# Ledger of designs, part 179: VH-VL binders against q0atu2

Target 1, 119 residues: q0atu2
Amino acid sequence: MLDKKARIRTSREYRNVFEKGKRLSGRFLIIYYVENALDNNRFGFITNKKIGMAVIRNRIKRQLRAIVREYQGQVKNKHDIVLVARAGIGKSSFEGMEKDYIAIMKKAGLFARNANKID
Below, E stands for the ipSAE of ESMFold2; O stands for the ipSAE of OpenDDE; V2 stands for 0.75 times the mean of E and O plus 0.25 times the DockQ between their complexes.

## First folded at step 8 (VH-VL)

Design ub13 (framework fv_recibokibart; at its last look DockQ between E and O 0.84; V2 from the best seeds 0.00; counts 0 for: pae O 2.3 > 2)
Fold by ESMFold2, look of step 8:
Structure ub13 (fold): chain C 119 residues (1-119), chain A 121 residues (1-121), chain B 108 residues (1-108)
Amino acid sequence: as target 1 above (119 residues)
Amino acid sequence: QVQLVQSGAEVKKPGASVKVSCKASGYTFTGYYMHWAKQAPGQGLEWIGEINPKSGGENYNQKFQGRVTMTRDTSISTAYMELSRLRSDDTAVYYCARDKYYWDELYFDYWGQGTLVTVSS
Amino acid sequence: QIVLTQSPGTLSLSPGERATLSCRASQSVESYYLHWYQQKPGQAPRLWIYGASSRATGIPDRFSGSGSGTDFTLTISRLEPEDFATYYCQQYGDSPLTFGQGTKLEIK
């Protein structure tokens, strides 16, 4: 489900989301999002060096991908969504990141009503 | 020279609406977020919200949702903030302020001169 | 929402003195997201310090910012007449963006 078709891959695709989308910030995450012309959602993930060393950044990306996968069935279709890790995210628990993601996605109106875990 | 020039002072009655403009010059208007803030007389600053001038996408402080609308016209490099159903505690100076796009720190490097909106009967 | 409490509310000092302005956050804020502005009567705010400690362009080195977690400080080592103004801290460690209520630095 987070296969090639569900990924934002190119610099042009990322720039499109940043330039044409809306943004919302939480404590650990910023999301940028825009409607796309596809029949599916796509997700991108960005960690800057300000977050920490590469090992830490890779761990954060893996955790964020797991969170996105857990809730993907509740996300409104036809959106490109980029998750940007904020400074301090490395000090957060997985649960803290998860709660932040849920709150931001609800505020963005990207979750269907009565959003729950899909497992 | 970066400038943000706002529309003039407004006097409104309770229940009316006001639309404040912010004309940008000296930079690429669509390359920076525009924000609005409120400062009641003798008080501090309160963030109202932001607009992406390229897309028109907005994000509002929850305290102002339902009464505020932010728009822009890229052909004249101008951002707008409209506040409806005005009441006396909306009396304030309203500022537009520019945010650097490529930073998530979110601080305002340039501000408009402010627009006084007075709500009185 | 993160509440920023500035102290003192008013600080009365003379030119040449050292000023210390405090900004306390209700929750920890990464220094990267804590900023300071100066505002004089009848004027718009001006960016002064960003990221807790970095001076904005053209800000004299007598101004320094410091702090982390919940406690942040703006220090003016030797006050000049032009420094008397109100100073605001601002955070974006969490949404919504908030400002402190200000410290008015006035001439004694």
Scores: ipSAE 0.564, ipTM 0.858, lowest interface PAE 2.1, mean pLDDT 90
Fold by OpenDDE, look of step 8:
Structure ub13 (fold): chain C 119 residues (1-119), chain A 121 residues (1-121), chain B 108 residues (1-108)
Amino acid sequence: as target 1 above (119 residues)
Amino acid sequence: QVQLVQSGAEVKKPGASVKVSCKASGYTFTGYYMHWAKQAPGQGLEWIGEINPKSGGENYNQKFQGRVTMTRDTSISTAYMELSRLRSDDTAVYYCARDKYYWDELYFDYWGQGTLVTVSS
Amino acid sequence: QIVLTQSPGTLSLSPGERATLSCRASQSVESYYLHWYQQKPGQAPRLWIYGASSRATGIPDRFSGSGSGTDFTLTISRLEPEDFATYYCQQYGDSPLTFGQGTKLEIK
């Protein structure tokens, strides 16, 4: 699980990312990201009813948190990043989500240059 | 009423730059992403990129990356698209368009009237 | 990128007839992210159908959208003279946004 310190938790924090950040859309994810003034990255996760029932949405959130945690050490520091799950993600495998996350994060330039990413 | 009004037609030489404007009214300019699309004569539509008017953050179609710059002036609710190193195949009508929602509803409910850019030697 | 292929390229019909326009995607697209626009000569595109099957504001009920996966359809049950135009499908199931090449609906 992600550390509490590494999580976006308040509506104000989410709004800040949406308003002041950039967005980038992938197959299963849209990421919103902005630099923060902290010493750590923070991640937020958004699912909506387009994905499916609450059980599915909760599963997706759990899977996305696992993915983010796995690659957390390779993400450039001092960023707030919100992951918005797109409708198709409910039909995706975990590997598909992971692949999409890696692709979109690379495209956004959010991985450290020295990061050894396994695609 | 939501309106997007674009600048007038442009005629440019190859290698030059063009900057098209799109003035928004009737809604909160910073509340919606602004998109730009290209339509060559007798052809379909091509997505160029988007800009967050609030932050100025932009994303471009890779095809245009390196030649396109999107900016905005929030004080006058105006978005700009600049295309540099123009060539003949840049001749087209360029449209600005607003997406419906800030999140994941990525369709264009309002469009500018279009700006013809002609590139000829 | 996801390529959208529309068919036919040109459709010649008379007022009162039924029109069926197809849009095929190179990859599966969620219905939420497939849209249709109408464009007449010298005018900007106008949102017509969004989310594959929802009519935009002011669009008459003779227009309907359907489909899922890779195959989508725009249907006009009974053509009116003002319906003759070019129709484009558009997707944002994946970046970058892409449009079909369009179907020109012309009067026979």
Scores: ipSAE 0.264, ipTM 0.818, lowest interface PAE 2.3, mean pLDDT 92
ESMFold2 (binder alone), look of step 8: mean pLDDT 93; pTM 0.952

Design ub14 (framework fv_recibokibart; at its last look DockQ between E and O 0.88; V2 from the best seeds 0.00; counts 0 for: pae E 2.8 > 2)
Fold by OpenDDE, look of step 8:
Structure ub14 (fold): chain C 119 residues (1-119), chain A 121 residues (1-121), chain B 108 residues (1-108)
Amino acid sequence: as target 1 above (119 residues)
Amino acid sequence: QVQLVQSGAEVKKPGASVKVSCKASGYTFTGYYMHWAKQAPGQGLEWIGEINPKSGGTNYNQKFQGRVTMTRDTSISTAYMELSRLRSDDTAVYYCARDKYYWEELYFDYWGQGTLVTVSS
Amino acid sequence: QIVLTQSPGTLSLSPGERATLSCRASQSVESDYLHWYQQKPGQAPRLWIYEASSRATGIPDRFSGSGSGTDFTLTISRLEPEDFATYYCQQYGDSPYTFGQGTKLEIK
């Protein structure tokens, strides 16, 4: 589980990312990201009813949090990043989600140059 | 009523730059992403990129990366697409198109009338 | 990138006939992210079918969309003269967003 300080929690914080940030669409994820004034990154997660039932949505959130946590140390500092789960994510494997996350984060240039983890 | 009105046709020489405008009305300009598409004569559509009018944040098709710049003027609800280092194959009609939502119902529900850009020596 | 291939390239039919337009994706696309646009000569594209099967506002019920995965179809049950145009499918499933090359529906 991500540290409390590493999570976007308030509607205002989410809105700030959507309004002030950039976005990039992947196969299973859309990421919204913006620089923050903090020393740490914060992550938010959004699922909607199109993903599936609440049980599925909660599973997806848990899986995405696990992925984000695994690669957290390789993400450029001082960013707020919101992951929006897309419709097909419920049918994807964990590895598929991870691959999509890595791909989209690379496209966004959000990984540090010295990041060692590869697809 | 939502409307997107683009600037008039342009004729440019190779190596020059062109800047097309798209004026939005009938909705909150900063509330929707604006996209641009290219359609060469007799060809299909090609996505160029998008801009968040609120922040100015952009995302471009890699094919146009380095030559395209999207900007906006929120005071007049106008989006701009500038394409530099023009070549003959840039000859096309360019469209602006509104995205329905930030992350829901992602399709282009309104389009500008298009701007013909002709690149010839 | 996801490539959308439409078939046929040109479809010649008469008013009153049934038209079937196909759009095939190089990889699976969720129905929610597959859309169709109509374009007439000298005009901008217009949203026609969204999310594979939903008609845009003002689109007559003779138009229908269906499909999933990699195969999508736009059907016109009974062609009207105003229906002759070029139709494009488009995917919003992955960046860069891409369009099919279009099917030109022309009058026979």
Scores: ipSAE 0.327, ipTM 0.831, lowest interface PAE 1.9, mean pLDDT 92
Fold by ESMFold2, look of step 8:
Structure ub14 (fold): chain C 119 residues (1-119), chain A 121 residues (1-121), chain B 108 residues (1-108)
Amino acid sequence: as target 1 above (119 residues)
Amino acid sequence: QVQLVQSGAEVKKPGASVKVSCKASGYTFTGYYMHWAKQAPGQGLEWIGEINPKSGGTNYNQKFQGRVTMTRDTSISTAYMELSRLRSDDTAVYYCARDKYYWEELYFDYWGQGTLVTVSS
Amino acid sequence: QIVLTQSPGTLSLSPGERATLSCRASQSVESDYLHWYQQKPGQAPRLWIYEASSRATGIPDRFSGSGSGTDFTLTISRLEPEDFATYYCQQYGDSPYTFGQGTKLEIK
């Protein structure tokens, strides 16, 4: 689980990322990201209604949080990052989501150089 | 009503640069992403990149990375695309297009009229 | 990068006939991220079908889109003279976003 300091919590914080940041689309995810004024990263999560019922969407959010937690030590600090799960994510495996996350974070230049090895 | 009006045709020599403008009207300029696309004569469309006009943040197709720079001036609701080190296969019509700011329903709903750039010796 | 291949490259038909335009993706694309544009000579592209099957505002109901996975189709049930144009499919499923090379629909 992400601790409270690593969460984007308020509507204002989410809007700031969408309005002030950049975006990148992957197969299963869209990320929106912006530099923040903190010493740490923060993450937010949004699921598409077409993924399925709330139980399914909540499972997807839990899986994404687990992926983010696993790789958070590799992320360049001082960023607010919102992960938007796209409609097709319900057809992916956990490893498919993980691979997509790694790919879009690399494309975004958000992994720190030599911070940790990527599996 | 929504309108995207682009700058006029350009004729350039190989090695030069070109800067195409796209002036938006009829909507809140900073509320929508702006994209650019290339269409060479008799060919299909190729996506170049996008800009968030509120922040100026960009993402480019890697094919154009290092030669393209997208900017905007929010005071006059205008986006710009500059392409450098021009070569003959850059001869094309260049379009601006917008999509919604939403992370769903992403498609290009309005397009500029296009700007012909001709690169000739 | 996802490659979209349209077929045929050129389709020559008479008014009143049914037209079928194909778009094949190199990787699976969710229907919500597959779109079609119409372009007439000297004009900008226009959004025509979005999310594989939804008609854009003002598009006649003789146009329909379908498909999923790697295979998508644009169908015109009864071809009208004004339907002469080039049609492009486009994917918004993975950056960089890509277009098919187009199908030029020629009305005999």
Scores: ipSAE 0.469, ipTM 0.842, lowest interface PAE 2.8, mean pLDDT 90
ESMFold2 (binder alone), look of step 8: mean pLDDT 93; pTM 0.944

Design ub2 (framework fv_recibokibart; at its last look DockQ between E and O 0.88; V2 from the best seeds 0.00; counts 0 for: pae E 2.7 > 2)
Fold by OpenDDE, look of step 8:
Structure ub2 (fold): chain C 119 residues (1-119), chain A 121 residues (1-121), chain B 108 residues (1-108)
Amino acid sequence: as target 1 above (119 residues)
Amino acid sequence: QVQLVQSGAEVKKPGASVKVSCKASGYTFTGYYMHWAKQAPGQGLEWIGEINPKSGGENYNQKFQGRVTMTRDTSISTAYMELSRLRSDDTAVYYCARDKDYWEELYFDYWGQGTLVTVSS
Amino acid sequence: QIVLTQSPGTLSLSPGERATLSCRASQSVESYYLHWYQQKPGQAPRLWIYGASSRATGIPDRFSGSGSGTDFTLTISRLEPEDFATYYCQQYGDSPLTFGQGTKLEIK
């Protein structure tokens, strides 16, 4: 799991990202992102009933956390990033989610230019 | 009543810039993303980009990247789209349109009346 | 990007007839993210159907939307004179947001 300090946890923190940030929509994810005043990145995750039952939503959250954790070191510092899972994500493979995440993050310019783990 | 009122028609020469305005009323301007679309004469619609009126954060269609700039003035609930380095194929009606909300249901429930931009020598 | 292809390009019918408009996506789109707009000459588009099958406020029940995956349909059970216009489908199942090229419904 992500470090506690690397997580967006409160409604207020989420609202701040939505109100002050930018967004990009992908196939399975919408990311909302904004610079923070911290020395670390924070990630939030949102799923809704459009995805499916609670079991599915929880699975998706776990998978997204795994993806974020895997590429955390390549993300530019000092950002709050919220991942909103879109309806179709429940039908996607883990690799599909990962691919979508990478594509969106690249498009957003949130990966370090010298990142080596990004295809 | 929600209304989006755009600025008047523009005539520009190639290489020039145009800035279209969209004044919103009847709702909280900063509470909804604003989008812009292009419709060439007799053609369909093309998405240009979006802006978060609260933060000013924008996201553009890659096709327009580098030539389009979206801004807003929250004090007068007005969004702006500026298109630079104009060429003949930029001749079109440009629309502003309100997004339903900040979440994932991304459709346009209200539209401006459109602004004709003509680019000719 | 997801390409939306509408058919037919032009549909000529008379009032009272049934109209069927198709929108095909180059790849699967969740119903939540497929929408329809009506546009008349000299006017801005107007939201007509959202989420593939939900009528926007004030839209008559003679209009219906259906479909899933790559195939979506807008149906008008009995055409009224005011229904003759161009209809566009739109998706935001993936970036960038895209529109179909439109179907012009004209009076025969």
Scores: ipSAE 0.663, ipTM 0.903, lowest interface PAE 1.0, mean pLDDT 93
Fold by ESMFold2, look of step 8:
Structure ub2 (fold): chain C 119 residues (1-119), chain A 121 residues (1-121), chain B 108 residues (1-108)
Amino acid sequence: as target 1 above (119 residues)
Amino acid sequence: QVQLVQSGAEVKKPGASVKVSCKASGYTFTGYYMHWAKQAPGQGLEWIGEINPKSGGENYNQKFQGRVTMTRDTSISTAYMELSRLRSDDTAVYYCARDKDYWEELYFDYWGQGTLVTVSS
Amino acid sequence: QIVLTQSPGTLSLSPGERATLSCRASQSVESYYLHWYQQKPGQAPRLWIYGASSRATGIPDRFSGSGSGTDFTLTISRLEPEDFATYYCQQYGDSPLTFGQGTKLEIK
């Protein structure tokens, strides 16, 4: 459900973020991020084989997409952001991943608005 | 084969700045993150931060934010760490260290020999 | 940040003895992100154990790492003279990267 314009799609686009950007790690996620020259944000997702089998990796990817979608309106414009799943992510709940995402994005200075969830 | 060679010892006054260099050889400099760590006399290690040598993008330990600047010169495969507004508790050996893998694990497989910085009145 | 507390601070033993070095984290750390280094006086640290239990290249079998969650251990089954050094654990289970304060393994 991320708009096609808001997705990082090509290997060159991913490599640009890794090579030109900064990184910041949380408990379950690493983000790589760089300013882009567009009028929008783009997101990429990586779950490598050390996370688990394909069904697990696809579940994690789906959950991360949902989290990003929920908060995308709060992200500062003009950034390419790649989320990389860390080895322990399969042990986290959806809520745990969500809290980690919020914390990392705040630490990176990427939220333009308050990203607190209403209880 | 892989070597990290740091600049020599420095003696500084409080309030001054110091810039430590770390010259890499035996590997592709831009392919690995470079980190810096502090070891005060008789104490353990403290992580200062990292730099992406390709882009120059940095990430600092909050404790050092505002006083540390990490840079590099890719043409001579050299990373730098500058620490400003020095005070007596900055007296330490400063190490550069190479990140084993770009991805998820973050451990240091090669270290520079260390640079002693002494801050005294 | 995650605080790593090593114990004991100093461990005095003789060659041939078994050494057990503890690293306790203030919150859970995935084992992949817990590492050990050896440092001798006047030298840089050297990677010793990574991912809690994997020996770095050239590290002898008498060294083993174990543990999970908040409790990690480095064991030397039979001390040799060259093993007397300071050992540090390090984590990157969360930012910032932190080290323990070290355990000095010294000859009795």
Scores: ipSAE 0.505, ipTM 0.841, lowest interface PAE 2.7, mean pLDDT 90
ESMFold2 (binder alone), look of step 8: mean pLDDT 93; pTM 0.944

Design ub3 (framework fv_recibokibart; at its last fold request DockQ between E and O 0.76; V2 from the best seeds 0.00; counts 0 for: pae E 4.8 > 2)
Fold by OpenDDE, fold request of step 10:
Structure ub3 (fold): chain C 119 residues (1-119), chain A 121 residues (1-121), chain B 108 residues (1-108)
Amino acid sequence: as target 1 above (119 residues)
Amino acid sequence: QVQLVQSGAEVKKPGASVKVSCKASGYTFTGYYMHWAKQAPGQGLEWIGEINPKSGGENYNQKFQGRVTMTRDTSISTAYMELSRLRSDDTAVYYCARDKYYWEELYFDYWGQGTLVTVSS
Amino acid sequence: QIVLTQSPGTLSLSPGERATLSCRASQSVESDYLHWYQQKPGQAPRLWIYGASSRATGIPDRFSGSGSGTDFTLTISRLEPEDFATYYCQQYGDSPLTFGQGTKLEIK
């Protein structure tokens, strides 16, 4: 599980990312991201009812958190990043989700130059 | 009513730059993303990029990366697209288009009238 | 990128006839992110169908959209003279955003 300090938790924090950040659409994810004034990255997750029942949405969130945690050390520091899950993600495999995450993060240029495990 | 009014036609030489404007009215300019699209003569549409008018954050099609710059002036609700190092195949009508802000409604509901940019020696 | 292929390239019909326009995606596209636009010569595109099946404001009910996955269709039940134009499909299912090459609906 992600540390509390690595989580976007308040509505104000989410709003800040949406209003001041950039946006990029992937196959299963839409990411919003902005630089922060901290020494760490923070991640937020948004799911909607179009994905499926609450149990499915919660599963998706757990899986996304696991993916984010796995690659956390390879992401450029000082960023707030919100992951919005598209409805189709409910039918995707974990590997598919991971692949999409890596792809969209690469497109956004959010991985560090020396990042590993992203090929 | 929502309106997007673009600047007039431009004629440029190869290697030059062009800056097209898109003035928004009838809605909160910073509440929607602004997109730009290219349509070469007799061809289809090509997405260039988008900008968050509130922050100025932009995302470009990789095809135009390095040559396109999107900006905005919130005081006059105007978005700008600048294309540099122009070449003949940049000759096209360029459109601005409003995107719904929320991820649940990602479509272009309003378009500018278009700006013809002609690149010729 | 997701490639949208429209067919046919040109469709020649007469007023009163039924028109069927196809849009095929190289990858699956969520219905909420597949849209149709109408464009007439010398004019900007205009939103026509959004979310694969929802008519934009002011669009007559003779227009309908359907489909899912990789296959989408725009149908005009009975053509009116003002319906002859070029129609483009567009996807927001992945970056970069892409359009189909268009189907030109012309009068026979």
Scores: ipSAE 0.880, ipTM 0.950, lowest interface PAE 0.6, mean pLDDT 95
Fold by ESMFold2, look of step 9:
Structure ub3 (fold): chain C 119 residues (1-119), chain A 121 residues (1-121), chain B 108 residues (1-108)
Amino acid sequence: as target 1 above (119 residues)
Amino acid sequence: QVQLVQSGAEVKKPGASVKVSCKASGYTFTGYYMHWAKQAPGQGLEWIGEINPKSGGENYNQKFQGRVTMTRDTSISTAYMELSRLRSDDTAVYYCARDKYYWEELYFDYWGQGTLVTVSS
Amino acid sequence: QIVLTQSPGTLSLSPGERATLSCRASQSVESDYLHWYQQKPGQAPRLWIYGASSRATGIPDRFSGSGSGTDFTLTISRLEPEDFATYYCQQYGDSPLTFGQGTKLEIK
């Protein structure tokens, strides 16, 4: 689970990322991201309503949090990053979501060089 | 009435740069992303990249990375696309187009009229 | 990147005929992210169909879109003279955004 200081929590914080940041679309995810003035990264998670009922959307959020946690040591610091689960993510496997996350974070230039899993 | 009005046609030599403008009116300029696309003569469309006009943050198609720069001036509601080290295969009509900031219903609802850039010696 | 292949490249038909335009994706694209644009010579593209099957504002009901996965179609049930143009499919399912190469629908 991510530390509380590493979470984007308020509507204002989310809006700041959407309106002031950049975005990139992947197969299952869109990320919005912006530099922050903190000493750390913060992550936010949004599920598309078309994914399904609350239990399904909550499962997707848990899976995304696990993926983010696994790679967090490789993410360039001082960024607020919102992961938006797109319609269609419910048809993906955990491995498919992970692959998409790695690809989109690399495209965004948010991984440090040689960003492999933290062991 | 939403309008995107682009700058006029340009003729350039190989190795030069061109800067195309796209002036927005009829909507809040900083409320939508601006995209640019290329259409070579008699060919289809190719996406170049996008810019967030509020922050100036941009993402480019890797094919154009290193030669394209997108900027904007919010005081005159204008987006710009500059393409450097021009080659003959950069001859094309360049379009600006907008879409929404948020993740739902993303499509290009309004387009500029296009700017012809011709690269010849 | 996702390659969109449209067929046929050119389709020659008369007013009153039915037209079927195909768009094939190199990998699966969620229907919400597959769009169609119409372009006439010397003009900018215009949004025509979004989300594979939803008509943009003011688009006549003789236009219908369908498909999912890798296969999408645009159908014009009864061609009118104003329908002769080039049609492009476009995907917003993965970056970079890509367009098909177009199908030119011309008068026979």
Scores: ipSAE 0.661, ipTM 0.886, lowest interface PAE 1.7, mean pLDDT 91
ESMFold2, look of step 8: ipSAE 0.475; ipTM 0.843
ESMFold2 (binder alone), look of step 8: mean pLDDT 93; pTM 0.952
OpenDDE, look of step 8: ipSAE 0.812; ipTM 0.933
ESMFold2 (binder alone), look of step 9: mean pLDDT 93; pTM 0.951
OpenDDE, look of step 9: ipSAE 0.762; ipTM 0.924
ESMFold2, fold request of step 10: ipSAE 0.266, 0.265, 0.167; ipTM 0.784, 0.781, 0.756
ESMFold2 (binder alone), fold request of step 10: mean pLDDT 93, 93, 93; pTM 0.945, 0.946, 0.946
OpenDDE, fold request of step 10: ipSAE 0.876, 0.878; ipTM 0.949, 0.949

